VHH binders against Esterase OVCA2 (ovca2). Designs and how they scored, part 16

Target 1, 230 residues: Esterase OVCA2 (ovca2), of Xenopus tropicalis (Western clawed frog) (Silurana tropicalis) (a4ii73)
Amino acid sequence: MAATETPGAAQKRVLRVLALHGYRQNERSFWERTGALRKRLRGRADLITFSAPLLVPDPDAEPGAGDPDSLQDESRGWWFSNPEQNSFDAMEESKTCSGLEAPLDTVAKAFSELGPFDGILGFSQGAALVAIICALKQQGDPRFHFDFAILVAGFKSLSTDHAKHYQQPITVPSLHVIGETDRVISAAMSQELVSHFENPVILMHSGGHYVPACAPQKKVYWEFLDKFLT

## First folded at step 8 (VHH)

Design s36 (framework vhh_7nfr_2)
Fold by ESMFold2-Fast, scan of step 8:
Structure s36 (fold): chain B 230 residues (1-230), chain A 122 residues (1-122)
Amino acid sequence: as target 1 above (230 residues)
Amino acid sequence: QVQLQESGGGLVQPGGSLRLSCAASGFTFSDYYMSWVRQAPGEGREWVSYISSSGSYTYYADSVKGRFTIARDNVKNTLYLLMDSLKSDDTAVYYCAKDRTTIEVYGSYDYWGQGTQVTVSS
């Protein structure tokens, strides 16, 4: 594994993509889970990942190398649908949620300090946030500049506070990757999110809740990304 | 001017213990995630451990989980690596590394120390 970003990786012939992990993941676990995708995209795109700001408790975690009394919360999330319990469920309708200020500020900081980026990729809750960021970008938010989005196992937030982000069709060029047997985010939930995008590209795969990178998926990723390579 | 200085390396027998230190200066240490990275002779750099700016969250490579502990002292601007049950495969130069940003980003470093040699040999 590379300990430092490779010199020249930011050149225009190689796309730079900011990648947002899913709920209960973090930058490290998401980096490991996208290893196959990164290898398939070699020479086309580089993925840059980072951890979401909210801490998600994991009472079943094995004690780490630290003191057993230490907080072993390595799991991160972008927002909570139940802020009283610091928990999230994609199927939970909520009138309130933990605000988007912290996750949006964190993503904006990533654009500022790690950018520029050609695109943005999200998985699961990260993909739901990517959709909101696409909406903010087209509304003129100066923090977010990118040309395309890839949304893997995405869904439309059921938080009432987020409904405003779906009022206009999202025109950002998008690739939606959906698992036919996904039991965390059903294909129907992802298809609902797709309905809010104009001219989306859709990649269906037979698998469950993960970022696919087998040979058939590589072709679709490459065809999508090649439209943004000059 | 950012500066990172490692110390505490040395020769140790298999099963022994060492404590590495990294003295940081020239930046607000308490704002940054910090890492330990090692490099064995003829090999590439391998990430070992990562600690959040507050010290509340720590991450370890599978090869060192349960044997190494990363810690920091934000008052003294010092990063530590406590190494227990050392193995011959742990022989490497150990580097202290500062993240490029104040957010947690794996493999994104803008400064490295000069390193401290750890040799595990009988």
Scores: ipSAE 0.006, ipTM 0.193, lowest interface PAE 11.5, mean pLDDT 81

Design s37 (framework vhh_7nfr_2)
Fold by ESMFold2-Fast, scan of step 8:
Structure s37 (fold): chain B 230 residues (1-230), chain A 120 residues (1-120)
Amino acid sequence: as target 1 above (230 residues)
Amino acid sequence: QVQLQESGGGLVQPGGSLRLSCAASGFTFSDYYMSWVRQAPGEGREWVSYISSSGSYTYYADSVKGRFTIARDNVKNTLYLLMDSLKSDDTAVYYCAKDRTTIEVYGDYWGQGTQVTVSS
C-alpha cells in the first residue's frame, strides 16, 4: 500500500537544537565558538543558544575575538560547586552547590519561549547539565520535551546534591563528543558520564576542549541526526 | 583586585633547569585551579600546565610532559613551574593564570609574565 502519514502532520526538514554553553561562556561567545559546527550542520539542524543565569566574576578577562560592536561579554555559569566563592570546579568533590533551580528554570523558559526543540546540546558544564535534564525528562519532568542529546566534553557532576540524577541508566538517545587531548575535562571523566547512558554513540577526536566540526566529525553528526529527521 | 606576580625566568643553556614562581593575591588562592601559559616571540599563546585547587590533580601539554612539573603551596599562596631539560623551543614569556586557562578555554586573570630564554 501507499505510505501514509499521520493526517495533518507537518513536514519537518531541519531539527531545532537548544545549546547550553560551558562555564565562563555566554550566548555570544558560544555562538562564535560553534560557527564551524553550525556550518557543518547546515540544512540538518539549527542551534539556538542563550546565556546561563549566574554571573561569574572576570574583571581582567582577555578581550574576546567576537564582533567588535559587541561590548557585552559577561562570563556565565550554570551552577557553583563552591557557592561561598561563586566558583566551579569539575575535578573535586563538593558537599554542597548553588543549587539547580535557577539553571533549570532558565532552560525551561528557553523551551517555553524559543521552542519547540527536537534535541539539546551541551558543552562542558552545559553538557553536565544536559545529562541531568535527560535524567529529569526520563523521570517525567514536563518542562523538558526533546528526542535526543549531544554532550560535548561532558562530565558527571561530583556535587553530592546531584548524585540522585545518576541513579538509573539514561535511555535518551545520545551522542558523546570527547577530545583525546582535553585538559579541562579528561577523556576518562567524559567516559564516566557515558557509562550512565544506554547505547550511547561516541565521537572521539584528537583535539582538546572545544566543539569539533572537521570533515570526519561531520559524518558522525549527520548519521546521528538523520535518525530524527524522518 | 586579583594580582599575579611571576618570577624566576632568565637565560639558560639547552638542557638546563629553571624554577618559575607566581605570587597570588586578592583572592582565595586555595579555592582555584591555577595555570601556566606561554607565548613565544611572534607566536600565539600555548597552554603549558594546570593544577587543581588542592594540588591533587595536574595536567601538562604533551610538549612539556615529563620535563616540567607544576606545584603549588596554598599556605604561601604561590604557584610553581619546575622546568627540566629545557629546549630552544621553550623560549617564551611565561604567564601565571587564575583558573583553568588553556588555548581552548578562556581564563579569569593573567599576570605580567616572566621571560625564559634557552640559547647558546
Scores: ipSAE 0.000, ipTM 0.161, lowest interface PAE 15.6, mean pLDDT 81

Design s38 (framework vhh_7nfr_2)
Fold by ESMFold2-Fast, scan of step 8:
Structure s38 (fold): chain B 230 residues (1-230), chain A 122 residues (1-122)
Amino acid sequence: as target 1 above (230 residues)
Amino acid sequence: QVQLQESGGGLVQPGGSLRLSCAASGFTFSDYYMSWVRQAPGEGREWVSYISSSGSYTYYADSVKGRFTIARDNVKNTLYLLMDSLKSDDTAVYYCAKDRTTIEVYGYFDYWGQGTQVTVSS
């Protein structure tokens, strides 16, 4: 069992969940954007997040502006669908993938250095990566040890190099959170990803591209997570 | 009380087609996501398909995608599974399942039907 309690005035154990941000986000912005979810999960699960390895240039940013603190606000990504332009579009098909090896190594490093983890959560591009990690875990990859996945605004990667990860049903217990009015990752794109998971739990919300955590959605997260609190 | 009654199963040859029906009563059918779940002999339960309360959203397991179609008739309170290009691996008892909640979440089943047997002979 990964979870432990503090001796004396014993604390209830809490699930540790590694959280992967979306494209153009980073540790800081994702922490801020998950504030409502973290509040709803208080006492059940803690989210641990970190910045993806690839720097995504902001066209409005001042070039060369930098001090140690400015790195906390840099836009990050997990892989590029167009490596020559250092850009990513979920609707863009790619015959080659030049970035996925680095993201998987980065997540493996987080498991090693920040773990152990009970589960993994991803948003948008981070959720697409979570699905690939789930496939690798069930195929016996020793780098990834966790019991469940939460995929928010997820999609199936259109990179040909990633097609192999969807050839077998993904058996990891999963919660898929889908926005009915999401204009970035359509409900249909998330439905396609859901089809590759066995016995998925799905939470549909009326909103767009964000991590929802209103009162009705809180109950769904709680019921899903409670299965892993023993 | 909630009741779910499946029908339409039977023996069919590989490549054949079947239409399963589930008659629902005892609850407001149009408020709930519905699903089909199957269980092959000696195996665990496998989710097959979900359909939203309005019918606007459908989800399929990869093993049946492109071959099966889930549909519903909210006037007749009936759920359907249209099965095409059947394979020996589709041999199972098929269950109609009602979700526990109406808050646009599914995968938590409250009630199950008695099941209908589908056998695809090889």
Scores: ipSAE 0.006, ipTM 0.344, lowest interface PAE 12.6, mean pLDDT 82

Design s40 (framework vhh_7nfr_2)
Fold by ESMFold2-Fast, scan of step 8:
Structure s40 (fold): chain B 230 residues (1-230), chain A 124 residues (1-124)
Amino acid sequence: as target 1 above (230 residues)
Amino acid sequence: QVQLQESGGGLVQPGGSLRLSCAASGFTFSDYYMSWVRQAPGEGREWVSYISSSGSYTYYADSVKGRFTIARDNVKNTLYLLMDSLKSDDTAVYYCAKDRTTIEVYGGTYFDYWGQGTQVTVSS
């Protein structure tokens, strides 16, 4: 697809990466949380992020509380493991989920309107969706064209409707970023997802549930991305 | 044919205020995110602010937070930038930009069309 970009955005070839936020995040909060990564990737890759389609209720809101000043910061999610409560838990096994039509259509629209993209990046629930998108791409889904995936704090979906996406090894080149002290998505859960990818590159860091971008991680990101600049 | 036409720039003293306008035509204005982008003399383009298609969500660069307000009138197909407490560093050509997408996107430099620009000069 022919896409136009401002000449000032890139003075030389730069990879374009579609980035999928985690559960209860949105385009703004995820953009802010990836600031360090974007700085480290300057000159090699640009991240494009957007909000997931599902509104997540605020469980912290108190009945009778006044209107919040930040009404524009709605929490978003890609799917619900419990559609009756509009909630998601990575540890919840579910035969009934909110489905993937809406999130996949939203990602497909992003590819169509903002593409082309060289890669896709996901964090937490977004990374779980990236893995499913990689499987769909491998199966010939024409909506998703990209060359690599970066999966940060990813996990294998426990929804029974999603099990079919893990039946064959995923051959898309992948970088998996895993926090040793992550208390939301354990390293074991992320390693379970890694086991479904062929020849994965793994970046372990000592931190918890976030997108790391310190100097040591910069080298691993750059070495991974450099393979797609030629 | 998509057209964007900026106006409202000029020379102001530090601490002054200006209101920029952008008249849009040739597309369904109410369907698109709109942005303001500026370019200072000898520098690259800097994204300043964007507003969602409905006007419900607004976002600002750190350099202008608390001083600038973006607004839109979907009936008049017009985008606005209200600039308060102007600094010499705000001196730039200000461009109106139509987002490429109807999806909510933050901080990207991905625009279909740019206006011709309006010059803002903060006197000092």
Scores: ipSAE 0.011, ipTM 0.251, lowest interface PAE 9.7, mean pLDDT 82

Design s41 (framework vhh_7nfr_2)
Fold by ESMFold2-Fast, scan of step 8:
Structure s41 (fold): chain B 230 residues (1-230), chain A 125 residues (1-125)
Amino acid sequence: as target 1 above (230 residues)
Amino acid sequence: QVQLQESGGGLVQPGGSLRLSCAASGFTFSDYYMSWVRQAPGEGREWVSYISSSGSYTYYADSVKGRFTIARDNVKNTLYLLMDSLKSDDTAVYYCAKDRTTIEVYSSGYYFDYWGQGTQVTVSS
């Protein structure tokens, strides 16, 4: 008589959403941080996540202080705004950065090997990459096929090489989740990214830099996703 | 240690049906999403379908929706793919793949970290 994840034995179709973590995160930490969201999306969408290709140095880490074989605890990033220091700052304007070839190849491999996907979700730096992927998809890039995007604490890349991706309005259906008290990616930075999307759905929350999934926010996620469940 | 053994492939006429099976061992089968992936001659791997650890959630590639049904038996540690209305474009080697755990406490995760040997499906007149 144990409770199951779903009532009854009937098979259900769910949306598959590829989820891109933020800077200094990885698949494990992002999976843990999205636990509340995954509970709210149960029966509607499943999240699939993986680690970004770049290793982010931790200058405060002591050699040998932790498990030396713990690959699951490595900090990852999608690109560096300062490649000389292997660092990223969303507010740093850069003429050169670590290129998008590695992160785009990594996401393309995920689409090829783990897809198909109905949508794509990104958090922080991952959300900035999702916006670029939406622009590429709109331009006919055959590597990326999906119907919607969810961008949490997103921002517009300040790399000069990435400016071309924001030249046309992005028509991909989008949900933008913005924290009013976010101290890492300000609401203004996220609203700047929103301005490049057509007919965006916006979910504002009073919190900071995280993926929100409180009961009142469940309605907005469900309403957005239900448009793609038929 | 981890082993996935596919069976049930063969030659079938267009419009025919096949039932693929995958016997899993060496891991706690009931904890994992399972997927079917195929590879046509001279092409890359294409994901076909997945099923949740409990069997309650399923998803299909657009190319197979309405024609294929994925199912599992957690007592027998066996994954199935029921293939109806087969087309020549379904000709491929079909692989059983170990996917993600659906357990809330995430201890480790690799997507499709193990594949079986595959079973050949040929749809031809």
Scores: ipSAE 0.000, ipTM 0.128, lowest interface PAE 16.1, mean pLDDT 79

Design s42 (framework vhh_7nfr_2)
Fold by ESMFold2-Fast, scan of step 8:
Structure s42 (fold): chain B 230 residues (1-230), chain A 125 residues (1-125)
Amino acid sequence: as target 1 above (230 residues)
Amino acid sequence: QVQLQESGGGLVQPGGSLRLSCAASGFTFSDYYMSWVRQAPGEGREWVSYISSSGSYTYYADSVKGRFTIARDNVKNTLYLLMDSLKSDDTAVYYCAKDRTTIEVYTSGSTYDYWGQGTQVTVSS
C-alpha cells in the first residue's frame, strides 16, 4: 500500500497495469497474493491495485465486530449475483444483479486519475469484470483506453444483465491464465470465457485458484508483455 | 492552486505527545484520501497513515499503530495526526500528502500529487 519515491530517478519505459482483485479480496490481500508476479515483472510492468466498491458481508462475523474504521481487512466485491443476500456465486444464473455502474465508475475513476494504463489485469471476479471492460472498450467506451488484458482464473458472468457484453468476439489482445486444479473457477469455466476472445494467448498451470508466477510462467508473461513495450 | 500547510511539529521528550495539523485549500478536500508521510534524517520517505475521504476508514504503518491517530475535519479542510508515546525513531519531517485519486489504491509507486512543506518532529531527551 505504501508508495516510496526516489526523487530525481530516471524514468524507464515500464508498462502500467491496472489490477482488479477477486471476490472477497481487497487491495491489501490482492497485493500480497500478487507478490510473486510483481517480482517476475520487475522492470517490465508495474501493477496498480485498488479495492472494489462493494463491501461483502462476512457470514462468520458479528455485526460491528472488528475495527469499524479499517478497510484493510474488509472483503470487497465488484457485483452481487444475489443482491438481496449481498452475495456472489460464479455458478449462479441471475436475472437481477447489483449492477455494473458502481464497479465501472470505480474503474473509470482509476483510469482518469491514475492513468494512462497500458493494460488491465483481473483475477477471478475481477477477471470477469476485465472481460466486460474489454467489450465496452471495443464498442467505443471512452472511459477505458488500454492495449491488452490479462485474465487470471476468469469466467463468463452468468448474470443476464451481462450477456450483451459477450455477443461479439472480443478483439483486445489477451493472456488467459488458467489453473488445471482450480476448484473455485474450473478450467472449463475459464475456457468458456476464452472462447469469447479473438486470438487469445493461454497459460495453463497445474495449480489451483491463484495468480501463478514460477520461472516457467515468467517467460510466457514476458513474451506477452514485450509485444507492448515501445 | 492546491496548498497544503503543516503545523504542530517541535521538540518533545520520549513518551511525549504532539498534534500535527495540515490546512488544505484549492481542492475539494472531502473527496480525497489523505496521508501522512515522514522522512527521517538520511532516509527515504516512509508512509505513516492514511484516511478515507469521509474519515470513516483509517490505516496505519505497523511502526505507529496503537500510538498515532489520524483524523480529519472536512468542514475546516484540515487533516490531523495525533501522536502519543513518541519514540526517538519517530524523529522525522512529517509531510501532509494528497492522493491523486478519489479511490484508495495499492502500488509500489507514488500515488501523491501534492505535498506540504513538512513540519519537523524531534524526539530526544
Scores: ipSAE 0.015, ipTM 0.415, lowest interface PAE 7.1, mean pLDDT 84

Design s45 (from a5 with S108T T109W Y110F; framework vhh_7nfr_2)
Fold by ESMFold2-Fast, scan of step 8:
Structure s45 (fold): chain B 230 residues (1-230), chain A 123 residues (1-123)
Amino acid sequence: as target 1 above (230 residues)
Amino acid sequence: QVQLQESGGGLVQPGGSLRLSCAASGFTFSDYYMSWVRQAPGEGREWVSYISSSGSYTYYADSVKGRFTIARDNVKNTLYLLMDSLKSDDTAVYYCAKDRTTIEVYGTWFDYWGQGTQVTVSS
């Protein structure tokens, strides 16, 4: 039977990973920021990325620019912890938020149109959303089918409406990448998120708020991903 | 510095086939997702297909799915579009584009474009 070009389980194949950017990023800036990681993962995993649905206002932006290409450089976000100001702060405890319908629909559309995916990766606010998606998948949400998650500089959402997603241990195989000197999402915040996952793999690095991909970190990524290669 | 050079366009009858090529230089071709984008006379640009840096993932616009195949040769730094069962609606200038993302959205931003190659499907 030669009707399909999809590799069988007995053959080496490249994993497809849907990647969710952080707050105030977009598909372009996130692609640039993951260049080193993509090179390290070459031959093992391909990253597919896209822009979050919410426009984040830039208070420093000059409004008089007549450049139509500036729309592609819009800062995006997955949700707002302060919907009155269209702003997000990972340390802000919020009873009201912009909701998750738009970001979840956007991710579901990516699964439907660009999938199937073997895994999902998120950075910062994108990693917080990945954790919620893992919880939804575990609860039987039919929109999300994947085998593993990679959470870089992740954190537990402090929005009251999101607390329900952390009430049960998340059994999705996970790799948590944490920066010891991260000043945006502290190591303690990421460790709090890790506590909600069963048997997490943890990669600690001495750096700050970015997606690390130096040679020593490559080994941890490869060992994690190799468990899902067939 | 970045150069993208398309070739292989031409006049073909409905139901015919063409193979487009794009020779890339001035960047590490194997590190980038690549796309084909087309523009029909009097219309906006329409994304057609993209391929991952390794070639392991491909996606197609619904209008061409099952008829077109995107491929790449990372040793020769060349992108291909194999076009089968061509229809009059496929008439357009086809552009090779160095993609910043793998998003399948009309009007998606690309950082470099080729000069294009004309494909005309008519009797």
Scores: ipSAE 0.000, ipTM 0.119, lowest interface PAE 17.6, mean pLDDT 81

Design s46 (framework vhh_7nfr_2)
Fold by ESMFold2-Fast, scan of step 8:
Structure s46 (fold): chain B 230 residues (1-230), chain A 121 residues (1-121)
Amino acid sequence: as target 1 above (230 residues)
Amino acid sequence: QVQLQESGGGLVQPGGSLRLSCAASGFTFSDYYMSWVRQAPGEGREWVSYISSSGSYTYYADSVKGRFTIARDNVKNTLYLLMDSLKSDDTAVYYCARTTIEVYGSTYDYWGQGTQVTVSS
């Protein structure tokens, strides 16, 4: 069993959550888009985010995109379903993909350097990766230690190489946040991913493809997170 | 006591090849992503290539894609950059950099001293 490295009953305790952005996002754009959620979670959880390793090409990109000072402003992705075009589509069934070594190494590095973490949160492609990380953790992968997952607009990867991660029910405590009008990742796609988790908590909202944090949704996040504050 | 030491630079003619090496010490090399970054006279630093901790993932700047190959030897704690079909605009000081993940994106926490590559005539 793990050591009691987090503050005890005599100290303030705040959960640390590693947050994985969606496709074509990066640490900066995701931080901006999660501002409302971060405000709602103040005093309960801190989100730590970082950019995915793959640069998503933009044909209209500005000259000098390789400048290291611009790396954090570039569109990023966790994997490509079409490596020849460096592109990703959640609806695309692929026999081959860019692989998971780079994104998994990147997340493992974040656990090592920025951790420990109590939980992990993902949005869109980041949520699909969170599900795979939960499966790996359950199978004893020592790189990933956390107690819960929050999956926003998640989906089941259609890459053939990733099918093995869904062979067993995922027992990691999970909260699935699904938009009824999401036109990027349909509610049906997210519900398919939910079917691979045991005892999932589900938060449905009337909106589209984003991380919701209105006052009614705040209560569901708080109730879920409070189980891990004690 | 983290140290990165580049070598292998020099003067070459256009169309020539060079192999750069970076000897790493003072840390567990196999745990880190590594990068090559270059700086031409009077210009800013330009990222050239990344390699994952295991060596299985590599990514290149468009300006060098298809001409440069990044590789590593985790047993020897050495990073490599094989440069082929060199052009005059590849002239720069090439730096080896240790890459870490930060809350504000990927960054470089340690740099080598650099090795000069000059492509002329």
Scores: ipSAE 0.000, ipTM 0.124, lowest interface PAE 16.5, mean pLDDT 82

Design s47 (framework vhh_7nfr_2)
Fold by ESMFold2-Fast, scan of step 8:
Structure s47 (fold): chain B 230 residues (1-230), chain A 124 residues (1-124)
Amino acid sequence: as target 1 above (230 residues)
Amino acid sequence: QVQLQESGGGLVQPGGSLRLSCAASGFTFSDYYMSWVRQAPGEGREWVSYISSSGSYTYYADSVKGRFTIARDNVKNTLYLLMDSLKSDDTAVYYCAKDLRTTIEVYGSTYDYWGQGTQVTVSS
């Protein structure tokens, strides 16, 4: 009887968060790598992710392997610090890099077609791009409307073309998740990025280069996100 | 108007099987990705599985991988969820959800229409 049934409809608002994967990842691999986080955020936030526009060469790939899922399993990146080699290194200082027009247009299209979003989350190179998007939003870029950012294993881009994005303190409310033993993006590199944000929330964990979601970390995510549910 | 109507839920014992169906109307079913999402008592919505418009690509939540199978019949405009080896923690209202996606693969909450839900109760 419908009159006595409890409707299964959601009673609470859930935040929508656009999530940007790291270098050599894609939407599928990043969705798999965020499974633990998504379980911890259930009922508070939903993650939406998509693949970056640039194809990253896989040095171990067999040319012409013909896997029918290859387009869904291909390695993607947001930009190259060395466009002549189609490569990226977070520690490479570069005056010439692949432009941000393609990745920013891709993210803007996601906001337009899949939005609205309450927040944005990035991992590694994706987190570096999130920081730039926060700076652009603060500078009045009409493509990006959101209330908070979560930056996991983030770093400050060393491209001279990107230096302009760090000239003003970024006031977007932010959570920075940093691995003490991260061998890809050192804690010092992530702390350098943190210095460009006002009143950042910092979550340090003892692990390496991944998106953490153990029980103690769940509390920090929940406390951060709950500020945007009211 | 777009309508999604679930059926096939019920009470089943642990280790049992159920087949859920979702009858879709009011849109070109064969053009869209489709998903199953569940909500357990006192919890938020949990995505279970999605299937691409052609049926060529499927993906499952870790909690159901190897036990559930998502399928579609584009001639009958019907979405299915075949549930094997059911556990007490599978108890939830199961919703059929229409995705915004047609050709772009995106993960997460991209749904524009939901069904009314069908109750699945797994009890020893």
Scores: ipSAE 0.000, ipTM 0.215, lowest interface PAE 12.9, mean pLDDT 82

Design s48 (from a5 with G107P T109A Y110M; framework vhh_7nfr_2)
Fold by ESMFold2-Fast, scan of step 8:
Structure s48 (fold): chain B 230 residues (1-230), chain A 123 residues (1-123)
Amino acid sequence: as target 1 above (230 residues)
Amino acid sequence: QVQLQESGGGLVQPGGSLRLSCAASGFTFSDYYMSWVRQAPGEGREWVSYISSSGSYTYYADSVKGRFTIARDNVKNTLYLLMDSLKSDDTAVYYCAKDRTTIEVYPSAMDYWGQGTQVTVSS
């Protein structure tokens, strides 16, 4: 839990972390899925989340059944690996994607309107996008100002449009959270992404495709975050 | 309450075929994506295939693509895996699991795995 403050210490600031959900999630479902993590980070970091800009079609839905007035309930995604089908698969190599300008502009708008942020966190497709944002920040992109990244079940995009973002080592301080039994994003896929980061911190857990926050794991999150607390 | 019961495994020669079934109960089967996952002797779990709630969309691991076919019967609450051109590397215990999405897989879906069915491919 919370430690006792040292007498005479400055008022402790809580870190603000922009959190990017995974494919087919949205602001509400991701908030619900990060409840355990948010509880473990209470007093150290607050997560701020928002929905990705692309509507993900329900494969079982009738074509054209979408209602724009109910967008807050829709499944969202950051990009498509198959733009013709409006679908995404992390294991699919693609010569095209829907592009990153719309999701990058959406994240930039979140930095402008909801920031400042101390860090950025992503899950699954959101973590792949976080890696790209880290590369852009390192390249001098003025839209993205933050000090650290947390990448949960992350992977290296196989889209040729994204290959340029992995050409230089990423120096942003990073924590990579990897599930040994993750059958959606294998540990090997996440380890491939890790190889593009300098001095990464790695948290391996025995579970699958989720954001882990059990008591044994909280110390790793706390130790990582405490480096960025004043 | 939630139950998944796999069947159809057995010993088969290389190049042979098997049809696995998974009988589901205790939940609205037609609302869920369903997956097949296997575990070879001494190895970790490996995802094999998943199918959308309607059956209209299917996805396969590269190691089985073109050889395996996943199917479902929402009236019978049954998931199938049709395995052709079996290889020794396909030897594993096969489990079925319920999923919500193609990427967003809930850990609780794995908690509803059945007993599994053994597939042995050997000459």
Scores: ipSAE 0.000, ipTM 0.154, lowest interface PAE 12.0, mean pLDDT 80

